# Ledger of designs, part 28: VHH binders against Type II restriction enzyme MthTI (mthTIR)

Target 1, 281 residues: Type II restriction enzyme MthTI (mthTIR), of Methanothermobacter thermautotrophicus (Methanobacterium thermoformicicum) (p29565)
Amino acid sequence: MSNLLQAIMNIKSIQERNLGSYKGVQDSKNRMNQMGVTLEVFLKDAFCNTFDIENKDLVYSEYFSYLGNQNNPPDMILKGGDAVEVKKITGIKTSIQLNSSYPKSKLFVSDSRITEACKNCEDWEVKDIIYAIGTIPNRVLKLMFFVYGDCYAASPSIYQRIVEEVKGGLHSTGLEFSETNELGRINRVDPLGITDLRVRGMWIIKHPIKVFKNIIPPESIKNNNFNLIALMKAEKYKQFPKKDRKRIEAEDNIEVTDVKIKDPDNPAKLLDSVLVRYDEI
Key: E = the ipSAE of ESMFold2; O = the ipSAE of OpenDDE; V2 = 0.75 times the mean of E and O plus 0.25 times the DockQ between their complexes.

## First folded at step 12 (VHH; framework vhh_7mjh_2)

Design v3 (from u4 with F100Y; at its last look DockQ between E and O 0.01; V2 from the best seeds 0.00; counts 0 for: pae E 17.7 > 2, placed apart)
Fold by OpenDDE, look of step 12:
Structure v3 (fold): chain B 281 residues (1-281), chain A 118 residues (1-118)
Amino acid sequence: as target 1 above (281 residues)
Amino acid sequence: EVQLVESGGGLVQPGGSLRLSCAASGFTFSSYAMSWVRQAPGKGLEWIGRISSGGRTSYNPSLKSLVTISRDNSKNTLYLQMNSLRAEDTATYYCARWTYEYKTFDSWGQGTTVTVSS
């Protein structure tokens, strides 16, 4: 069974950071999306340690219970383990767009946005979710940031309340409104009655590097080097196999530190967390 | 609007069986876990069981041997099969939508009454 610590070690073991030439990725017609797809494959390979292996699909089937599509979260689920949402960013200053979904503290099987295949991929109700955020300027992976949702996103109720308020607003406009799984639909908006307005939310969340600037000084990020950062609750870290924890803690060029972060639900409360940093020299 | 409509309740003899149905509308039924809850006269709500969107079931241990929950997502219908009914099973039975995100029932039917009597 794979996990984030193993993935980190596997990423560290390889030198390749140029995703533009990454093997096994078919050229997509849409160049803009190509790097996102490549990053996803890269991460699959990281979890499976298949960077240099042929017939990766067989290995993927052993390590993943679910591999998603572009339209439905998550991107992947580790067997018996965490869900992963992959996000590609071009710059550190860029915010992350979450299409039609608010940030997730955890993944729930009851989420209306996940597929039936995902729901039934294994016996699960709740999974931790990793946001895997790759900063890829000029096709080169410069920063890989792993952050668990419960360190990053507030509880669903916070966001759902906003959704309900917005829906209420739309309904109050007096326009012909239909309920949808999104924010709603405004029907027959033109004189011919042939046009509908689909109302979708675009959630935008700050890059974790900005969110956690207090524990990750911006000046510590070296622009010329590959940086890997992982952030999780202390309790989560302790749940990893001891062998994996020992392995990563034994690495001289990896720093594992205890840190305090603000509770996403209550900034007055601090959460015991673990920060993992790898700076490639 | 979310709607849950229970049916199938009625009078049944001790030892008898009954199948309740819950028709769901106004939401993507297949995306939600569903539950059965009952309330006997003068008593509080009792959880019977839950079925996940994909069909995974969980039951009240006290009722597990007597009930089976199933669903047909193509029909937007939830079912409760009850066997070997006893007088103590007399109650109003409710269909309820469960959310893992909120760890609560967010929608309820009107209920259907089951009376077990000789």
Scores: ipSAE 0.031, ipTM 0.368, lowest interface PAE 5.7, mean pLDDT 91
Fold by ESMFold2, look of step 12:
Structure v3 (fold): chain B 281 residues (1-281), chain A 118 residues (1-118)
Amino acid sequence: as target 1 above (281 residues)
Amino acid sequence: EVQLVESGGGLVQPGGSLRLSCAASGFTFSSYAMSWVRQAPGKGLEWIGRISSGGRTSYNPSLKSLVTISRDNSKNTLYLQMNSLRAEDTATYYCARWTYEYKTFDSWGQGTTVTVSS
């Protein structure tokens, strides 16, 4: 079984192996750019420790219960473990486009946007979800931010209330509507009655580096070659195997600290959380 | 002109300790990340570690229990503390300036030689 702590340690290991060899004198690049792979493949390799393996699909099948597509969440599910949603952005200040899906604090099997293959990949009802956000200016991974949905997104009921208010507003216009899982489908909007309008949400969420700047000062990432940051609730951290927690806490180049973050459902409340950092200077 | 001058090398017994210094001039030392790199006789270069302008460190995992990098910005000096030295730590040790713009070591010292021998 793989998990986020193992992935973090695997990323650190491959980055330091490259820097601790002859490459410490040449231009330094993260493993993703040296291998010419996508962010999604890089992350699969991080969870499976398969950066140098040619027949990765066999190992992937041992560790993942689901590997998805760009049209449906999530991008991957670890066997008996967390779901992962991957986002690549090219600018450090860029908001993250979520398209027709509001941000998720957790992944539910009842979500209408996940595939039947995803629903059936295991016997599950709810999973923690990791937003794995890579900032890649000019094909160089500069920031890898892992944030659990329950640290970042509000509960579904908050977003669902807004969806229902918008749907209600559209219905009150007196326009002709049809049944849909989207915000609305408005039929016959033209005089001939031959044009329909689809109304879909285009959800946007601020980058976690902006959301959590109080615990991650901008100067602490300025001029670094590569930053890896992970944020999770303290109770989630305690659920990882003790062996993995001891291993990551023993690493001099990894900082594991207790922090407090605002509750996404109520900013007046603070959540005990764990911040993990690996900074390649 | 950027200058980096290492000092403090010499002969040391196995299990001993040694502190190397790197005197920097010709640039604003406090604004740059700095690194130590070593080269054993007949071998390739091996990165030891880096220290940011703000004092945060990152180390080669194979060497992290052996070394500590520090800096004194008021003296424009980079330090490498080495403990529990072994014969395989015999090498020429170099101080280097890191540039994030090109992700390279753009300036190097001439090195100082450390010999660990009983």
Scores: ipSAE 0.000, ipTM 0.182, lowest interface PAE 17.7, mean pLDDT 82
ESMFold2 (binder alone), look of step 12: mean pLDDT 87; pTM 0.871

Design v4 (from u4 with W98Y F100W; at its last look DockQ between E and O 0.01; V2 from the best seeds 0.00; counts 0 for: pae E 20.3 > 2, placed apart)
Fold by ESMFold2, look of step 12:
Structure v4 (fold): chain B 281 residues (1-281), chain A 118 residues (1-118)
Amino acid sequence: as target 1 above (281 residues)
Amino acid sequence: EVQLVESGGGLVQPGGSLRLSCAASGFTFSSYAMSWVRQAPGKGLEWIGRISSGGRTSYNPSLKSLVTISRDNSKNTLYLQMNSLRAEDTATYYCARYTWEYKTFDSWGQGTTVTVSS
């Protein structure tokens, strides 16, 4: 089985191989970026170590229990492992759009936005979820940030309270409305009765670089050619196989650091966490 | 136009040390990672190491103990310090501008030749 630590090590390995593969005056391009591979494909290859394999689908089926679609979270689920939600953004100042789904601290099989295929992909009730956020200015991946939902998003009750209050407010207006999965739909809002208003939740969340600046100072990422950052609770880190933890801790170019982060549910409370960094200079 | 000019090469006795310089112009040097690469006669290119715009270094593991890369952004200059040189270190040494987009080098100097001979 695969996991985030293995993916990090595979990303480091492909970075090293690309330098070796493109040594020489006459072949100076990164062929993976030249092919325009999506961030989703890059991440699948990272978990499966399939960057150099032509028939990847067979290997993907071995490692993933679910591969998603554009309309429903998550983008992928590792067999017996974590869910992954992939976000591509153009810069670190850009807020991340989550659309109709508030951010998730964990993925529950009962969540209304996941597909039946996702619910049935294995025998599960709750999974840790990784937000895999790729910052890609000008078609070059500059920052790969992996953050677990329980380090980044508040508990569902906090968001659901807001959803319920907004729905209740719309209902109390006395305007004509209809049944909807959106926050609300208000029909015939103009005198001719030809205009409907759709009220859709459009959740956005700050880039984790901004959220975690106290443990990732901006100067530590400025002007690097590539940064990989992973953030997880210490409890989660210890759940990875000991062999994978020892392997990543032994890597010269990977820094594994104990840090403390604010609890998303209560900023006065600190959570013991692990920060993993691989910086390509 | 990007220009990279290496200097400091020459004849060095085995066991000796040498410091190479690379003068950069035609681009904002402080914004780019820079690399050293060498080519022994009749052989392919060998990556020596890279230094980020902020000064963090990464080295070819086989050369890690031999070399130190530094930069002075105020002088637009890249440096390579080499120690304990051996005959096998005889090569033309190039400085190169590294780009993450291609994970390779997009601009090269003319090179400076280092010969290690007793």
Scores: ipSAE 0.000, ipTM 0.120, lowest interface PAE 20.3, mean pLDDT 80
Fold by OpenDDE, look of step 12:
Structure v4 (fold): chain B 281 residues (1-281), chain A 118 residues (1-118)
Amino acid sequence: as target 1 above (281 residues)
Amino acid sequence: EVQLVESGGGLVQPGGSLRLSCAASGFTFSSYAMSWVRQAPGKGLEWIGRISSGGRTSYNPSLKSLVTISRDNSKNTLYLQMNSLRAEDTATYYCARYTWEYKTFDSWGQGTTVTVSS
């Protein structure tokens, strides 16, 4: 069974960071999305240690219980393990767009946005979710940031309240409104009655590098080097196999440190967390 | 469309037993935790218990000794076994789908009425 620590070690073991030439990715018609797809494949390979292996699909089937599509979260689920949401960004200063979905502290089987295949991929009700955020300027992976949702996102109720308020607003307009799985639909908006307005939320969340600037000084990020950062609760870290923890802690160029972060639900409360950093020399 | 249909309610004597069923449709039943809730006449809703998708149960401490929740995922059916019924157990019993995301129920059946009377 794979996990984030293994993935980190596998990423460290390879030196390739140019995703523009990454093998195994079919040329996408949409160049803009190509790097996102490539990043996803890269991460699959990281979890499976299949960077140099042919017939990756068979291996993927052994390590993943679910592989998603572009329209539904998550992007992948490790068998018996975490869900992963992959996000590509071009710059550190850029915020992350979450299409029609608010940030997730965890993945729930009851999420209306996940597919039936995802719900049935294994026996689960709640999974931890990793946001895997790759900063890829000029087709080169410069920063890989792994952050668990419960370190990054507030509880679902916080966001759902907002959704409900917005829906209420739409409903109060007096326009012909239909309930949807999103924010709603305004029907027959033109004189012919042939046009509907689909109302979708675009959630935008700050890059974790900005969110956690207190524990990750910006000056510590070397622009010329590949940086890998992972952030999780201390209790989550302790749940990893001892062998994996020992392995990563033994690496001279990896720093595993205890840090305090603000609780996403209550900034007055601090959470014991673990920060993993790898700086490529 | 999510549908939950309770059945098995009726008149039962004190000390009797009753098994309620809830037939689920319109969603992947095996993926969701389910719950039983009841409402006695003139009273509020009372949580009876929950069963996870995998079969782990949690009960109201006040009712734990009297009720057993089970499920058959192959039949998309939720069950509530009640033993040693008392007059105070007279209520409408509801099947509800539980969501961990919101820690609440997002779908309800129409309910089945249980009357415990001599």
Scores: ipSAE 0.025, ipTM 0.366, lowest interface PAE 5.7, mean pLDDT 91
ESMFold2 (binder alone), look of step 12: mean pLDDT 86; pTM 0.856

Design v5 (from u4 with A33H S107Y; at its last look DockQ between E and O 0.01; V2 from the best seeds 0.00; counts 0 for: pae E 21.8 > 2, placed apart)
Fold by OpenDDE, look of step 12:
Structure v5 (fold): chain B 281 residues (1-281), chain A 118 residues (1-118)
Amino acid sequence: as target 1 above (281 residues)
Amino acid sequence: EVQLVESGGGLVQPGGSLRLSCAASGFTFSSYHMSWVRQAPGKGLEWIGRISSGGRTSYNPSLKSLVTISRDNSKNTLYLQMNSLRAEDTATYYCARWTFEYKTFDYWGQGTTVTVSS
């Protein structure tokens, strides 16, 4: 069974950071989406250690219980393990767009946006979710940031309340409104009654590098080198296999440190967390 | 029985201020979004604004600078503060409850009339 620590070690073991020339990715007509797809493949290979292996689909089937599509979260689920949501950005100053869904502290089987295939991919009710955020300027992966949702996102109730209020606003307009799986639809908006307005939410969340600037000083990030950062609760770190923890802690160029972060639900409360940093020399 | 009763209407001079109230009963007031709507003589209904169950407000952009909506859940009362009133603000003002079940305003008050005249 693979996990984030293994993926980190696998990424460290390879020197390839140019995603523009990454093997196994078919050229898509949409260049803008190409880097996102490539990043996803790169991460699959990281979890499976298949960077140099042919017939990757067979190996993926062994390590993943679910592989998603562009329209439904998550992007992947490790067998018996964590869900992963992949996000590609071009710069560290750029915020992350979350399509139609608010940030998730956890993935729940009851989530209305996940597919039936995802719900039934294994026996599960709740999974931890990793946001895998790749910063890829000029087709080169410069920063890989892994952050668990419960370090990054507030509880679902916080966001759901906002959704409900927005929906209420739409209703209050007096316009012809239909409820949807999104924010809603305004029907027959033109005189002919032939046009509908689909109302979708685009959630925008700050890059983790900005959110956690207190524990990750900006000046500590070497711009010319590849940087890998992972952040998780201390409890989560301790749940990883001992062999994987020992392995990553034995690496001279990897720093594993105890840090305190603000609770996403209550900034007055601090959470014991673990920060993993790899700076490529 | 759900009831909404508006009060506070009357005659006011141009430039004056008025505070309307809507007393709610027969339901859990704190659980519902509430709105103010008005109807001028010979005109259709005009949405003024909304206040969510939690107190978040949204306004008609044309009226935003002139109105403030608030609520007191402990008193089951909705308020509409209007400032700098004009003749064109002459209307019957209604409070209305929004329902997610029916996706519409399901209950309305009888209205209170505001007349702005010199």
Scores: ipSAE 0.000, ipTM 0.199, lowest interface PAE 16.6, mean pLDDT 90
Fold by ESMFold2, look of step 12:
Structure v5 (fold): chain B 281 residues (1-281), chain A 118 residues (1-118)
Amino acid sequence: as target 1 above (281 residues)
Amino acid sequence: EVQLVESGGGLVQPGGSLRLSCAASGFTFSSYHMSWVRQAPGKGLEWIGRISSGGRTSYNPSLKSLVTISRDNSKNTLYLQMNSLRAEDTATYYCARWTFEYKTFDYWGQGTTVTVSS
């Protein structure tokens, strides 16, 4: 089965071969599915090592238990492994839009935003989730950042408390409400009763380069052709197969570093973590 | 009988450079990842960096510009080059052997003390 360490090694391999078709992951401003899928296809190929293979769908079906759509998290689930949520952004100064869902420390089968197909793709209750954030200025993938949700997002109860407080405020208006997964929906707000108002959250989170600047100096990524960065808890790193850990730790120009990060639930506490870097100068 | 023996510590002036050595015996040195760790007086352990069996290095980001780890497998010796030393670099420096089986340092040297006069 595939995992993040295998994907990192496969990305290093394809970047070293300097294949033009994969240096230029496109930034999509249009609703054309092909452009948005290009980064997603890059990542599927990274997990499956299918960059140069035709008939990728057969290989994908062997490695993924779920491949998603643009409207529901996650974008993919590895068989017996992690969930992956893909985000494409043009620069590190721009905050990352998370759609109508707050960021997830873990993916739970009970989460209201996931599809029935996702809930039933395996026998599972909770999965680690990887935020795979591609930074693509000027149509060139410059930074591929993989960060696990439990390094980056707070526990659900922190966000859920805020959601419930906002919903409670909207309910007190006395207007005609419908039940919703959104923050609120107010029906028939006009005299003819033909207009409904939807109140939706647009959750925003800082780019992980900004969040983790204390362990990733900005100058270490400036002017590089490509940077790959992965961040996970030390306990997660230990869960990867020993062969995959030995392979990546022995690889030329990959840095595997023990670091400490602030606990997203309590910044006074530090988490033992592993930072993996591949920098193409 | 695994042994790790550090040497090369001593008194240096601020801005100076120092090279520490770690002599290894009792195991196949060339097959192991090795690390340097330091402990300033009254402080906890601080990881400096690691070198793979094949010579690839990784460093504590806060120290990366100040240190260089190397190894000579023919001499069973691990090295730590330190430059532009400051008073805060005063510490006992240890070499340690990494074990993948338990993801821990299973053998440590006795340490060598570096003092940077303020």
Scores: ipSAE 0.000, ipTM 0.092, lowest interface PAE 21.8, mean pLDDT 80
ESMFold2 (binder alone), look of step 12: mean pLDDT 88; pTM 0.876

Design v6 (from u4 with A33E T99K K103S; at its last look DockQ between E and O 0.05; V2 from the best seeds 0.00; counts 0 for: pae E 25.6 > 2, placed apart)
Fold by OpenDDE, look of step 12:
Structure v6 (fold): chain B 281 residues (1-281), chain A 118 residues (1-118)
Amino acid sequence: as target 1 above (281 residues)
Amino acid sequence: EVQLVESGGGLVQPGGSLRLSCAASGFTFSSYEMSWVRQAPGKGLEWIGRISSGGRTSYNPSLKSLVTISRDNSKNTLYLQMNSLRAEDTATYYCARWKFEYSTFDSWGQGTTVTVSS
């Protein structure tokens, strides 16, 4: 089975960072999303070590229990392992759009946004979720940031409460309102009564490089080099196979350090975490 | 089985007051946000207001001065106090349960009808 540490090692082992010329990606009808799709494929290849393999689908079927679509999270689930949400960003100063889904500390099988196929892809109730954030200016991957949801997102109740408040506001408008699985729908908004307003939330979260600036000094990010950063709780790191931990810790160009981060639910509390950094020379 | 049963509706004169009740059963009432919604004849649903599990209220601005929502968790009952009723307040009144997980109303009562007429 694959895991994040293996993926990091696989990424390190290759030199390809130009996603504009990445092999195996079909031209998308939507050029704007092309880099996102390519990043997703790149990450699948990272987890499976299939950068140079032609029959990738067969290998993917061995490593992933679920591969998602553009409309439903997550993007992928490792067999017996973590869920992964992929996000493409053009710059480190840019915030991440999560569309109608608020940030997730973990993935729950009861999540209303996941597909039936995802729910039934294996026997699971709760999975850790990795936000895989690729910064890709000019079609070149410059920063790969892996952050586990429980380091990055507050508990679901925090966000869900906001949803409830917003929906309440919509109700309070006095407009013709219909309940939906999103924020709602305003019906017949024009004189002909032929137009409805679908109300959806666009959740926007800061780039983790900004969130964790205290443990990742901005000046330490070299603009000319590829950087890989992974952040997880200490407990999570310890759950990785010993062989994988030893392997990554033995790499001269990879730094594994203990850090403390703020608890997403309570900034007054600190969480013991592990920071993995690879700076390509 | 989740059940919501409204009561207290009837005929009232303009300017009168009425208190509606909603009896809840089949779930932990104290854990849920509840709302009142009404539907006038030939019109769509209109949201009246809501009350959180802890008793925090929010109202439709158009109705805020005329309605008060309260709850008694010990009795599993939701209340709607209406004052200074007008003919336009004639409607079927529903209590609805807000389901946090789905961000929607997942349960409704059968409704109680209020008729304001001289």
Scores: ipSAE 0.005, ipTM 0.224, lowest interface PAE 10.9, mean pLDDT 90
Fold by ESMFold2, look of step 12:
Structure v6 (fold): chain B 281 residues (1-281), chain A 118 residues (1-118)
Amino acid sequence: as target 1 above (281 residues)
Amino acid sequence: EVQLVESGGGLVQPGGSLRLSCAASGFTFSSYEMSWVRQAPGKGLEWIGRISSGGRTSYNPSLKSLVTISRDNSKNTLYLQMNSLRAEDTATYYCARWKFEYSTFDSWGQGTTVTVSS
């Protein structure tokens, strides 16, 4: 059974091998593209330790209970474990587009945007969700940031209140609206009355490197060839198997530190958290 | 990076007037339709009105007589003029950018708080 700590160690291992092999520092810009894989495939291989395996589907089926399709969240669910949502961005400091769904502190089986296959992949009601955010300037993975939703997103009720109020505001404009699962639809906006406007949520959240700058100074990542950062509540860290915690704490060049972060629901409160870093100079 | 920053909020007496500003950066402001939206404490969001890139306005009918939206494209600034303020106008006021390609508000400010009280 796999988990984020195993994935981190597997990423460290492949990064060190690639750097020390026939790929020089100048070629690091094409590591992911030279492998011929998307960020999603890279992360599947990280959880399964299948970077060097040609027929991966059997191994994937052993480790994942769900693999996403058709741009529906999440991108993957580990058997008996966490959900993972993958985001690719080209700039370290840019905001992250979440499209039609507000950010999630947890993944609930009742969420309207997940598929029936996802709901039925296990017997579950709520899962921790990892936002796996890859920063890939010039087709080279420079920053792999794993942040649990409950460290990053507010409780769902905060976002739901906003959704309902925006829907109500659009309805009260006096424009012609139709029923929709979107925020709204405005009909006949042109003089001929042949054009309809869809109003959809295009949710945006600040990159975690901006959100957590007080515990991750920007200068500590700026000049490195690759940075891996993972952030989770201390209670989540303690839930990983003890063998995995001891292994990652013993890894050379992986730093596991206790930190405090602001509660996403109330910034006056601090949460005990664990920060994991692997920095490749 | 797209940024919208509201300002001009504060405490005002009933019957008073207030002008809110929204400073825009990180995009070609003159090309976008903009809106004002407000949220009273414990209540939902209420759309106030919009202004097109060309300056045409449309308002929530219940607020039309109390508000005027304008823009200064040379200063990248959106304005909301509010008159004859009442206690019920106490709210956090947000500016929002409209993205026609997706038919959605794709950027929001953090808001500025207006309190109407003696």
Scores: ipSAE 0.000, ipTM 0.070, lowest interface PAE 25.6, mean pLDDT 81
ESMFold2 (binder alone), look of step 12: mean pLDDT 89; pTM 0.886

